# Miniprotein binders against q53ft3: the designs that were tried, part 115

Target 1, 195 residues: q53ft3
Amino acid sequence: MFGCLVAGRLVQTAAQQVAEDKFVFDLPDYESINHVVVFMLGTIPFPEGMGGSVYFSYPDSNGMPVWQLLGFVTNGKPSAIFKISGLKSGEGSQHPFGAMNIVRTPSVAQIGISVELLDSMAQQTPVGNAAVSSVDSFTQFTQKMLDNFYNFASSFAVSQAQMTPSPSEMFIPANVVLKWYENFQRRLAQNPLFW

## First folded at step 12 (miniprotein)

Design D38
Fold by ESMFold2-Fast, scan of step 12:
Structure D38 (fold): chain B 195 residues (1-195), chain A 83 residues (1-83)
Amino acid sequence: as target 1 above (195 residues)
Amino acid sequence: SPIQEEFEKLMERAEYYFEWAEKYYELGDKEYALLFFEFAARLFRRAAELAKKNNDPESYKEAIEYAEEAQKYAEEIQKELEK
């Protein structure tokens, strides 16, 4: 139902389901991560009146998970960019993962998504600002995200000599992906908010 | 009183979402602005119900007026996004 993207890494689309309403993505080497994107895959919407609370967790000095609310995703807002750099260690409060015995690996952080009623989501406030607060930061992150997409899409490109006959399959030429990437970069340079 | 303390906590949380909704709108994130104005409206309305049960007409009026303002902004943004 969910995806998680970090610039320069493979997109994750297979969350670990740890409860009926709770999903987790692992973030190895999290100290090198500044931003994370959480998004819905678009195949399964939330039930009416529900949404997802997005949490970030890292192991504290005692190996205990510290969960912090970053924000939300909903049918009306199916993707969000969160800044996780600079979050304080050891600070955590009430959260729906409190009773969960989630096994932690050293140096691995987690993104947690808890499916909740919208009224329940409104009863909490995200830590700090957790949002991209400047055009420069947004532009930098968008460029890295664009690079990740281009690399991912290009990984499916095959030479004409390697193509197998398949009337049920569609192949997009690598030059079309490159053309889109170059056009997007050009437009982003002219107006960072054109999208 | 316990009811007055709960009212104040709801108002504070609603104000947080209202202020962040305005900020997201200013940044051009209309989808988050809509969501946060809706959250603010829900919390202000809940605060109004507590004030009503506590026979506090001044607090009720304050909360309901903010709820209506947040709802108005949410409806305007919803109309923009539907086009």
Scores: ipSAE 0.305, ipTM 0.738, lowest interface PAE 3.4, mean pLDDT 75

Design D39
Fold by ESMFold2-Fast, scan of step 12:
Structure D39 (fold): chain B 195 residues (1-195), chain A 83 residues (1-83)
Amino acid sequence: as target 1 above (195 residues)
Amino acid sequence: SPIQEEFEKLMERAEYYFEWAEKYYELGDKEYALLFFEFAARLFRQAAELAKKNNDPESYKEAIEYAEEAQKYAEEIQKELEK
C-alpha cells in the first residue's frame, strides 16, 4: 500500500505490518538522512473517511523509540516529503576534531504509518517544520528526488507481454508514476518560490 | 480551569493547522491546504462547543468566527480542485 524513498537509496515498497492498521519502514543509517518521501502505491486506496498518519521514530540514548508525528497522506494527497534532520539525536555533539570522532554505524530509525479516521487525524499536532526546511533547498531536494524516483521506477517498466507472473512481487503501472511526476512538476512551476 | 485549558489547546491546534494550510496554499499544495483548513475548522468548532458548555460566549464567538473562516477557505479550495 505504501512506499518510502530517501534520495540516493533503493525505494522501499514492502512495509512491515505490525498491527491491523500500522505499517513500518526501517531507515538504516538515519543520521545521514535529511528528508524522506512517503507515498501511496496507488493500487489500494484508503477507505472513505480514512487516511494515514506518518510518524518518525528514532532510538534515544536508552534505545527506546521516540515517536513524532510528521504529517499525513490521504487519497487526495497520496505523497508527502518530510524533513527529519532536526528530529535526530547526536548531531549537536559533533565538533571540529573529525579525526578524533569514533566511526559508528547509526542505529536504525523507522517511518510508521497508522491508518486512522480523518476525524482522529485532526486531533493530532504534527511537529513544526517537518514538511519544509527552506524554499530553495527543499525545491532542489524535491527536483532531485522526483528525477531520481521517476528515472529509477521507469527503468523497470515492462509491457504486460513481458511481465512474468509473480504473486509475491508488487508492480506499479508506469502511467501512475508518470502522472505523479507531472503533477509535482506542474505544482512547482505554479509557484515562483520553487525556482 | 481544566475546561479552559482544553479550550486553549484546541484553539492552539486549530491555529497551527490554519497557519500550515495558508503556507501549503502559498506553496501550491492545494490538496494539503484543503485538508489542513478542514482540520482547523473541525478543531475550532470543537473549541466553540467546549466554550458553549463552559458558558463563555466571548470564546464561543471567537472560535465560531475562525471555524467559519477556515471552512470558507476549504470550500474555495475544494472548488479550485474540481475538474
Scores: ipSAE 0.023, ipTM 0.511, lowest interface PAE 7.0, mean pLDDT 73

Design D4
Fold by ESMFold2-Fast, scan of step 12:
Structure D4 (fold): chain B 195 residues (1-195), chain A 83 residues (1-83)
Amino acid sequence: as target 1 above (195 residues)
Amino acid sequence: SPIQEEFEKLMERAEYYFEWAEKYYELGDKEYALLWFEFAARLFRKAAELAKKNNDPESYKEAIEYAEEAQKYAEEIQKELEK
């Protein structure tokens, strides 16, 4: 029904079913994990009006699981990427796994999927920074590349008084580089008109 | 009244999801836009049901209009994703 993928690890496609509507994947060595992908296998859709709420849990200092709502998967959105790095210090969210006797090792984190009514899912708020948009990831990467180029180019700036005459060399005013950087950054920040 | 407070909470949350849907659509993430428009529509419909039980036709009309708008956007995006 569901799959779970961590970069550099074998994909998991056999969730442990802990109730009729609840499934878990174990994440060993979770401290080294930054992102988790959760997806539907495409063989069985959710029943009409239902979807899946995706939770992440880690053991606290007392070995008790702390569950947090990451987001959702639905027939219309059958896969999602979640950033879990940085979520290990927060308080747990209200969750449907509370009274379940889930047996696991204290050092293993879990991804939990709860099959719920879409109307119930709509009333829940996931942690704001867990779900990763592919567009947002591309934008972040592009911004870093722009910053790297601008910093590199700016490191070669010299005043006109410091220039040595060189008839074979061309020079570009630093202000032109800054103007290009600012214009491109502004365009990158604009909402896409085409998709 | 408790019913009016619950109506206001549902409308506020639905509007929040509607705004998220618009933002994701503008970013080009049509799948997330679809998800949030569907969720907004469901919450607006729940608000409409509360208004109907509370015999408040003005609030009912308002909630239904927003639900229909959110549902229309969801259907248009779904059609684009299906080709």
Scores: ipSAE 0.012, ipTM 0.427, lowest interface PAE 8.8, mean pLDDT 74

Design D40
Fold by ESMFold2-Fast, scan of step 12:
Structure D40 (fold): chain B 195 residues (1-195), chain A 83 residues (1-83)
Amino acid sequence: as target 1 above (195 residues)
Amino acid sequence: SPIQEEFEKLMERAEYYFEWAEKYYELGDKEYALLFFEFAARLFRYAAELAKKNNDPESYKEAIEYAEEAQKYAEEIQKELEK
């Protein structure tokens, strides 16, 4: 039903149900996340009059979750990109001793999706700094992500002459990766939500 | 009566969600199917309460039977989703 995407990480497509109308994706190591994409899976629409409200949660100084409304996904707008780097605790100024301070490890943040009536959603106000992206922006972000992935994968390519045989190793020809990339770009241009 | 009209609207909406839950389940969207069976069950129970207030035992029984059926499907799907 829903997917959650962070650049450089595996796509999540199996949300945890925490209430009848509430679904959650965990975001470990959230301090490294700038943008989150939330989208609907497949071509199955919401029933008439319904949509999804998208929330972001991070642990406050007391370890309590703080939920903020980011925006919405609907049949008319089935994907959205949210900037969360301004909503989470950042690299604040350190004590004058700098490196002498103890730094805590990042905790897990969450993306929440609440299935609601459109009339109810229209009465709610998202956080002003989070809702940044349209479907066109999502297509642009996805293209940049694909470029980053292709460049990363290609940086590990070696010629067949440089390979040392090993019974447990598997190799994928670079040309196969290129063909996948070209096909994905073509399909994305025809329908930005085909994936 | 206004109460009877409200009952009819709730039953129709609950049946609509029930049918969509079945559709989602057939398509493999079990989490969404669970959600809509639970929505249907709640609306059927709300309709039953209206029938009870309207002294309509026939409508009450109908709504309760549908609510129990929706709840049963929701519980089966919940079991499928638990590891």
Scores: ipSAE 0.000, ipTM 0.175, lowest interface PAE 16.9, mean pLDDT 68

Design D41
Fold by ESMFold2-Fast, scan of step 12:
Structure D41 (fold): chain B 195 residues (1-195), chain A 83 residues (1-83)
Amino acid sequence: as target 1 above (195 residues)
Amino acid sequence: SPIQEEFEKLMERAEYYFEWAEKYYELGDKEYALLFFEFAARLFRLAAELAKKNNDPESYKEAIEYAEEAQKYAEEIQKELEK
């Protein structure tokens, strides 16, 4: 029913159902994640008067999960972008040597979705600095992701004169990557939620 | 009194949703702005009902005025989304 997307990672569409009304996505290496997109797949709407509360959980220093309410998804607003980098314990050092000197153990965070009555959702208060989203913000996020991939792929481009022929290597012309990029931008402009 | 404390909690919660609705509107997230103004309006109306039961007409009037303001913003945003 739900999807979860992180820039540079495969989209997750198979949430683990942990209760009748509760679904979870795992986020490995979560310390490298700044934004998470949560969305409905559009195949099954919520029943009238119901929606989904979106939570984020990370392990604290004792390994205990700390759950925080990020926001909501509903039939009328089936997708949302959340900034989670500000919610992680130990984030705040802007010093490059601080990051180099601090060896962090990679860990798994979770996105949780709880299906609730809209009236019940009105009784809950999201954390104040997590949600940033609109269709425009999603388009900007997707454009940055697209630009990052195109720049990364283009960094491997070489001229034919510089190629070393090898039967074990495959090559994709830079032209093909550019055509894909242009087609993706065009589709995004026509429908920001076409993904 | 316990009724006055509950009234104050509802008013504070409604105000929090109202402030977040304004922020979502500024961020361009009109769908969330609409949702949160509707949440604020509902909570202000619940506070008004408590004030009514507590025979406090001044608190009732205050809560209703805020509920009407939140509802007005919700209706304006709904019209923007329908265009």
Scores: ipSAE 0.011, ipTM 0.493, lowest interface PAE 8.7, mean pLDDT 73

Design D42
Fold by ESMFold2-Fast, scan of step 12:
Structure D42 (fold): chain B 195 residues (1-195), chain A 83 residues (1-83)
Amino acid sequence: as target 1 above (195 residues)
Amino acid sequence: SPIQEEFEKLMERAEYYFEWAEKYYELGDKEYALLFFEFAARLFKKAAELAKKNNDPESYKEAIEYAEEAQKYAEEIQKELEK
């Protein structure tokens, strides 16, 4: 029913259902994440009068999850971008001298989606300014995602001489990826809402 | 009273959504503007019902007027999105 996007990572479309009305996506290495996109797949709409409350969770110092409301998705607003960089433990309290070359251990955060009545959703308020819904913010996020995708894909480029036969694998010429990236950027620059 | 405290919290939450609806509309996010004006209207109406139970006609009138304003903006945005 739902998808989750992080710039430079594979899209997740298989949420874990933890209750009849609750779905979760895992976000490994979440300290490197600045923005998360949550969207509906378009296959199954919410029943009338219902929507989804979107939460972000990370483990506190005791290993207990700390859930924060980021915002909402509904049939009328089936996708949203959330800025989580300011919500991570210690990020806002970091000393400038300590921010350089800090060794961090990987940890797993979660995005949770709770299917609720619109009346129930209205009884809560999102934390801070987590939702970014302006065209400018969406354009910036999309550009970052394109850059990250291109860099990631290019890192796996293999010369024709190094390709080995594999029945399940396909190889895409790096030039084709580059052409797609340049064409998409050009379209985005001319009309940020072309998608 | 507990009813008065609940009324104040509902009004505060409704004002939060009303203000954010205006901001999203200014930023061009009409879908969120619509959603948040609808949330504001729902919360202002709940506050009005509490004021009525608390026999507070001034608070009732204030909450109802804001609910009607939020609903009016929601309807205008809905019409814009249907074009």
Scores: ipSAE 0.451, ipTM 0.810, lowest interface PAE 2.3, mean pLDDT 75

Design D43
Fold by ESMFold2-Fast, scan of step 12:
Structure D43 (fold): chain B 195 residues (1-195), chain A 83 residues (1-83)
Amino acid sequence: as target 1 above (195 residues)
Amino acid sequence: SPIQEEFEKLMERAEYYFEWAEKYYELGDKEYALLFFEFAARLFEKAAELAKKNNDPESYKEAIEYAEEAQKYAEEIQKELEK
């Protein structure tokens, strides 16, 4: 149902279902991530009156998860870009001595999506300033990457649909994601301004 | 009272969403603006019902007026998105 994209990384389209209404994406090496895009794949809409609450979790110093509400995705707003750089443990606490002599243990953060009634979603407030403007340059770049991925992946699914005249579930082969990533990297290498 | 305390929390949460709806609209994110005005309207309506239960007609009128304002903005944005 959902996808998760980080600039410079392979897009994830297979969330781990951890409960009937809860889905998780793992974000390894999360300290290098500034923004995360969460989006619906476009094949299965939310049931009427429902949407998805998007959470971010990072491990604290004891390895325990710390969850924060970032925002929402809905049928009317099926994709959103979230800034997480200010939400990570130790953000803004760097010291020159620490940069040279503190050994970090790499750890995995998570994006969580909880499918909820719209009325329930309204009962919580997201952490401030996590969602970014649709008009800034980074949002434009990320949206173009999403459009490129969706169009590329859909080209394979459409060929199968064209061989069947009426509604079938869209099936996207796992290797299509790899081919999209390789195509995007090649185009970027040939012309960094193509986006 | 506990009911008055809950009313104030609902009003504060509704105001949060109303303010962010205006911010998203200003930034050009009309879809999020619509969603957040709808959230604000729902929360103001819930506050109005709580005020009615608490026999507070002034708080009830205030909450429904804000709910109507949020709903009108949501409807206007919905029309913009359809065209």
Scores: ipSAE 0.220, ipTM 0.688, lowest interface PAE 4.4, mean pLDDT 74

Design D44
Fold by ESMFold2-Fast, scan of step 12:
Structure D44 (fold): chain B 195 residues (1-195), chain A 83 residues (1-83)
Amino acid sequence: as target 1 above (195 residues)
Amino acid sequence: SPIQEEFEKLMERAEYYFEWAEKYYELGDKEYALLFFEFAARLFLKAAELAKKNNDPESYKEAIEYAEEAQKYAEEIQKELEK
């Protein structure tokens, strides 16, 4: 139902379902992540009156997750960019032993999506520094997402001569993907927020 | 009073969404602006209902006026997105 994108990394489209209404993406090496894009795959819409609350968590000193609300995705707003760099302890902060070289163990953060009633979502407030993205930043991420999707889809293109007929498999002509990409890019250039 | 404290919390939360809706609209993110104006309107209406139960006509009027303003902006943005 959901996808998660970090610039420079492979897009994730298979969230771990941890409850009927809760989905999680793992973010390894989160210290290097500044922004995360969360989006709906477009195949299955939210039920009427529902949306998704997007959370970010990282392990504290005891290994316990610390969850923060970043924002929302809905049928009317199926994608969102979140800034998480400001939510990492010690980033942009100096301590007395900051110059010491410590070998870092890879740390894993998580993006969580909770399917909730819109009325319940309105009762919460996102952390103020998370859902602030400029049009320019959003345009850059959207273009990168578009490029990644096109390249990913194109890498699976197969000529008709190479296809083995199977009723369980669907094939999309490569030119359809190209047409979609060109149309989306044109619309993005006209208005970065058309979606 | 617990009712007055809840009213103030609802007004503060609604104002948060209203301000962020304006910021997103200025940044050109009309979908988020619409969502946040709708959230602001919902919360202002809840505050108005609470003020009505608390027999506070001044707080009720204030909350209703803000709710109507948020709804007006949401409706205009919805029309822009439908085109």
Scores: ipSAE 0.198, ipTM 0.670, lowest interface PAE 4.6, mean pLDDT 74

Design D45
Fold by ESMFold2-Fast, scan of step 12:
Structure D45 (fold): chain B 195 residues (1-195), chain A 83 residues (1-83)
Amino acid sequence: as target 1 above (195 residues)
Amino acid sequence: SPIQEEFEKLMERAEYYFEWAEKYYELGDKEYALLFFKFAARLFRKAAELAKKNNDPESYKEAIEYAEEAQKYAEEIQKELEK
């Protein structure tokens, strides 16, 4: 029914069904994740008057799950981007004795989706820290993909002296890749919707 | 009273969704804006029913007026999404 996407990882489309109305995705190494995308697969819509409440769960210092409501997906809003970096223990907070409180968190978190009546969904409010604009979150995702592409392409850069002649292979100068990267960043900064 | 506390909690939750609906609309997320205005309208209407049962016509009127405002915005956004 659902998919879960993290930048730089394989998309997950096979949620664990833990109840008739509840689905879970595992997020290993969640401390490295800033955003997650939750979306409906194009096969089955929600029944009328229903939608999905999206939760994030991380293990506390005792290994117990702590669930937080991130937001919703519905037939009218079948995909959403959520920021989870600010929800991790110690993330984005400074306090005088922060270094004294070393918490070992297990590396696996979960995304949970609960299929609920719209009235039930309205009975609680999402955590504010998970809310992102479509433009802001897409810009951040796009920047990460752009950086990943540039790093990937540049990892194959070789000098002319290192090139082995091969008629079947194409080569692009590294400075052309850099120019494209810089041009795309400039365009994105001027108008995030230029694409 | 417990009914007044429940009314206040419903109004606060409705206001949360109303304010976030406005923010999402401003950011261009019309689908979330629509959803949240619908949630706000439902919660304001629920608060109005509590005020009616509590024989509080001033709170009833306030909640209904906000519900109608949220519904009006939801309908305007729905029309934009249908185009």
Scores: ipSAE 0.320, ipTM 0.748, lowest interface PAE 3.2, mean pLDDT 74

Design D46
Fold by ESMFold2-Fast, scan of step 12:
Structure D46 (fold): chain B 195 residues (1-195), chain A 83 residues (1-83)
Amino acid sequence: as target 1 above (195 residues)
Amino acid sequence: SPIQEEFEKLMERAEYYFEWAEKYYELGDKEYALLFFRFAARLFRKAAELAKKNNDPESYKEAIEYAEEAQKYAEEIQKELEK
């Protein structure tokens, strides 16, 4: 349902589902990460009135995970960019992961996504200044993100003759990815922040 | 009072979302700006209902005026996105 992208790294599209409404991505070497993009996959929307709350966790000085709310993704806003550098110190925000035994590798941070009612999402505020503060930085990151995503997706392209039907897997034709990339790049050139 | 304290917390949270909505709009992220203005409007309306229960017409008026302002910006952005 979700994807996670760090500039300069391969995109992750296989979240660990830890509950019916909760998904987690691992972020190794997170101290070298400045920005993370979280986005929705495919054409499957959230149910009406629902969205995803995006959390970041890191190990505190005692090795315990500290969860902080970064922001949201919704059908109207299916992707968001977050600045995570500088979020290692501080207290955890209110979060739905506290009652779960989430397996964690030492020195690995996590992105968590909780599917929630929009009403519930409004009851909590994101922590820190996770937003990108300059237009130039956002534009440069977005361009690199587009290049990285397209190159990654293309590396797994197969012909129709090589596709094996599987009811639990989704396959996207390379032409669809290329079309999206070209359209997005065209729009970005006209207005760097069109989305 | 406990009710006044809850009102102030709702107003502060709504103001947080309102300010972030303005920042996202300035960055050109209209979808996120729309979401946050809607969150602000909802929280200001919750504060207004609390002020109404507390028989505080001044606080009610203040919260409603902010809710209407946030809703106005949300509607303008929604129209921009539909074009």
Scores: ipSAE 0.037, ipTM 0.449, lowest interface PAE 7.6, mean pLDDT 74

Design D47
Fold by ESMFold2-Fast, scan of step 12:
Structure D47 (fold): chain B 195 residues (1-195), chain A 83 residues (1-83)
Amino acid sequence: as target 1 above (195 residues)
Amino acid sequence: SPIQEEFEKLMERAEYYFEWAEKYYELGDKEYALLFFQFAARLFRKAAELAKKNNDPESYKEAIEYAEEAQKYAEEIQKELEK
């Protein structure tokens, strides 16, 4: 029903359903994440009068989840970008040695989506700094996504001498990827909402 | 009174959504602007019902005027999105 996107990572489209109306995506290594995109896959709309409340959870110092409301997705607004970097429990060092030599266990954050009545969704307010200009957020996210895609694709570039014959695999020249990247960047600069 | 406290909380949430709806509209996010004006209108109407139950006509009038303003903006944006 839902997808979750983090710049530089594979798209997640298989949420864990933890209740009839609740879905969760795991975000490993969450301290490296600045933005997340939550979107509907477009195949199944919300029932009339319903939408999805989007939450972010991180483990506190005791390992207990701390949930914060980021915002919403609805049939009329099926995708949204959220800034999560400012929501993590990491103030500057809580201990004299915290910032210098802290040993941390691997941390996994979660994105939660709760399918709710629109009236119920309005009973909470999102965290203020999670919402950013939609145009600015899309532009920044798209630029990061383009950079990550181009860097990832380029990391697999090989000379003809290094190619192993494989009739079942498709190859595209690196310069074709570069031309696409440059064209897309140019269009994005002229109109951030061109898609 | 408990009713007065709930009224104030509803008014604050409604104002939050109203202000963010205006910001999203200015930023060109008409879909979120619409959703948030609709949320504001719903919350202001809930506040009005509490004021009515509490026999507070001044608070009722205030809440209903804001609800109507939010509804007006929501309807205008809905028409823009339909074209």
Scores: ipSAE 0.403, ipTM 0.792, lowest interface PAE 2.6, mean pLDDT 75

Design D48
Fold by ESMFold2-Fast, scan of step 12:
Structure D48 (fold): chain B 195 residues (1-195), chain A 83 residues (1-83)
Amino acid sequence: as target 1 above (195 residues)
Amino acid sequence: SPIQEEFEKLMERAEYYFEWAEKYYELGDKEYALLFFSFAARLFRKAAELAKKNNDPESYKEAIEYAEEAQKYAEEIQKELEK
């Protein structure tokens, strides 16, 4: 459904579902994170008129989550990069996660995604300093990353399909995602322009 | 009438989400299927409220029946996800 990427960390593609329309990614040691990329997975789009509102939460001094609206992802804009360094502690915004008062460890933050009608999203205002001015570069990066993943994963699926009698179905082993990311991260560290 | 146009729009949107929920379920995306059956149920119920206000019992009955069907599928999928 959704992915969450932090430079130098394993990509997360399995969000925790906390309500019918709400999904969360954990960000441990968030104080070392400057930017977070949120993106849509696969080829299945939102139905027309739907999108995702992206929130960031951090634990305050009492371990209570403080939620802030960062922005949106839609079919027309399926990825976004946000700067989370410098977001103020204790300054929350209006959010649909208001009933989720789970006390958390001091160093673990969360990205929350609320699936909503576009009409509802249009009435919301993101925090002023979260959006990155050069988002196009990271949009291109995310597109290339997804393309690289599908090309890598499909090579294994094609090989396996040729060894089975059901080539009309494609299955990707869960472990391939981890191995792909380790390879991608290694290559990116050696040459940042390879992507 | 404006109320009838709003009713038709809500029914069309709810049907669209219902169809996508079925598609997501077929593809194994149970979380999306649950989400969109839930949205369909909500929109069908909103359409029913408009039909009731507009003194249209046939449209009310139709919308409620679809809302109950969508809710039933959502509850079944939620049980599958809790296993």
Scores: ipSAE 0.000, ipTM 0.277, lowest interface PAE 12.8, mean pLDDT 70

Design D49
Fold by ESMFold2-Fast, scan of step 12:
Structure D49 (fold): chain B 195 residues (1-195), chain A 83 residues (1-83)
Amino acid sequence: as target 1 above (195 residues)
Amino acid sequence: SPIQEEFEKLMERAEYYFEWAEKYYELGDKEYALLFFLFAARLFRKAAELAKKNNDPESYKEAIEYAEEAQKYAEEIQKELEK
């Protein structure tokens, strides 16, 4: 029913169903993520009077998930982009025996979608200053991603003016694609609005 | 009173959604603007019902006027989306 997209990663379209009305996507290595896109697949609409509340969770200092409401998706608004970088908390070691045995804190966050009555959704308030997106905002994001890719690739073409490419074919060295991917991820981690 | 406190919380939540609806409209997110104006209208109407039960006609009028304003904006945006 739902999809989840993070820049530089494969799109997820198979949410884990954890209850009749609850779906979860895992976000491994979440500290490198600044924006998440959540969208409905085009095949199954919400039942009349219902929608989806979108939550974000990360493990707290005890490894327990802390859920925060990001926003909503509905039949009238089937996709949205959310900024999660401001919701991440650092971990200060407060253990007096901190070097004894460090229990692994999972580096995996989750996006949760809860199918709820619209009346119930109206009684809640999303966390402040999470980035909102319309179709226009999503289009702008996509266009900027494409522009960033072309600008990066073009810089390598100029640098590689000494190459003698085939006149009938264009090609890009494989390492240029990898470097673009790494550069884009690094810049998103430093400043999610760089794009 | 407990009813007055509940009224104030509903009005505050409705104002939150009304303000965010205006922001989303300004950003070009007409779908979210529509949804949030509808949420605001619903919450203002619920506040009005509490004011009526509490025999507070001034609070009732205030809440109803805001509910009607939010509903009007929602209807205008819905017409924009259908064109």
Scores: ipSAE 0.049, ipTM 0.517, lowest interface PAE 7.0, mean pLDDT 72

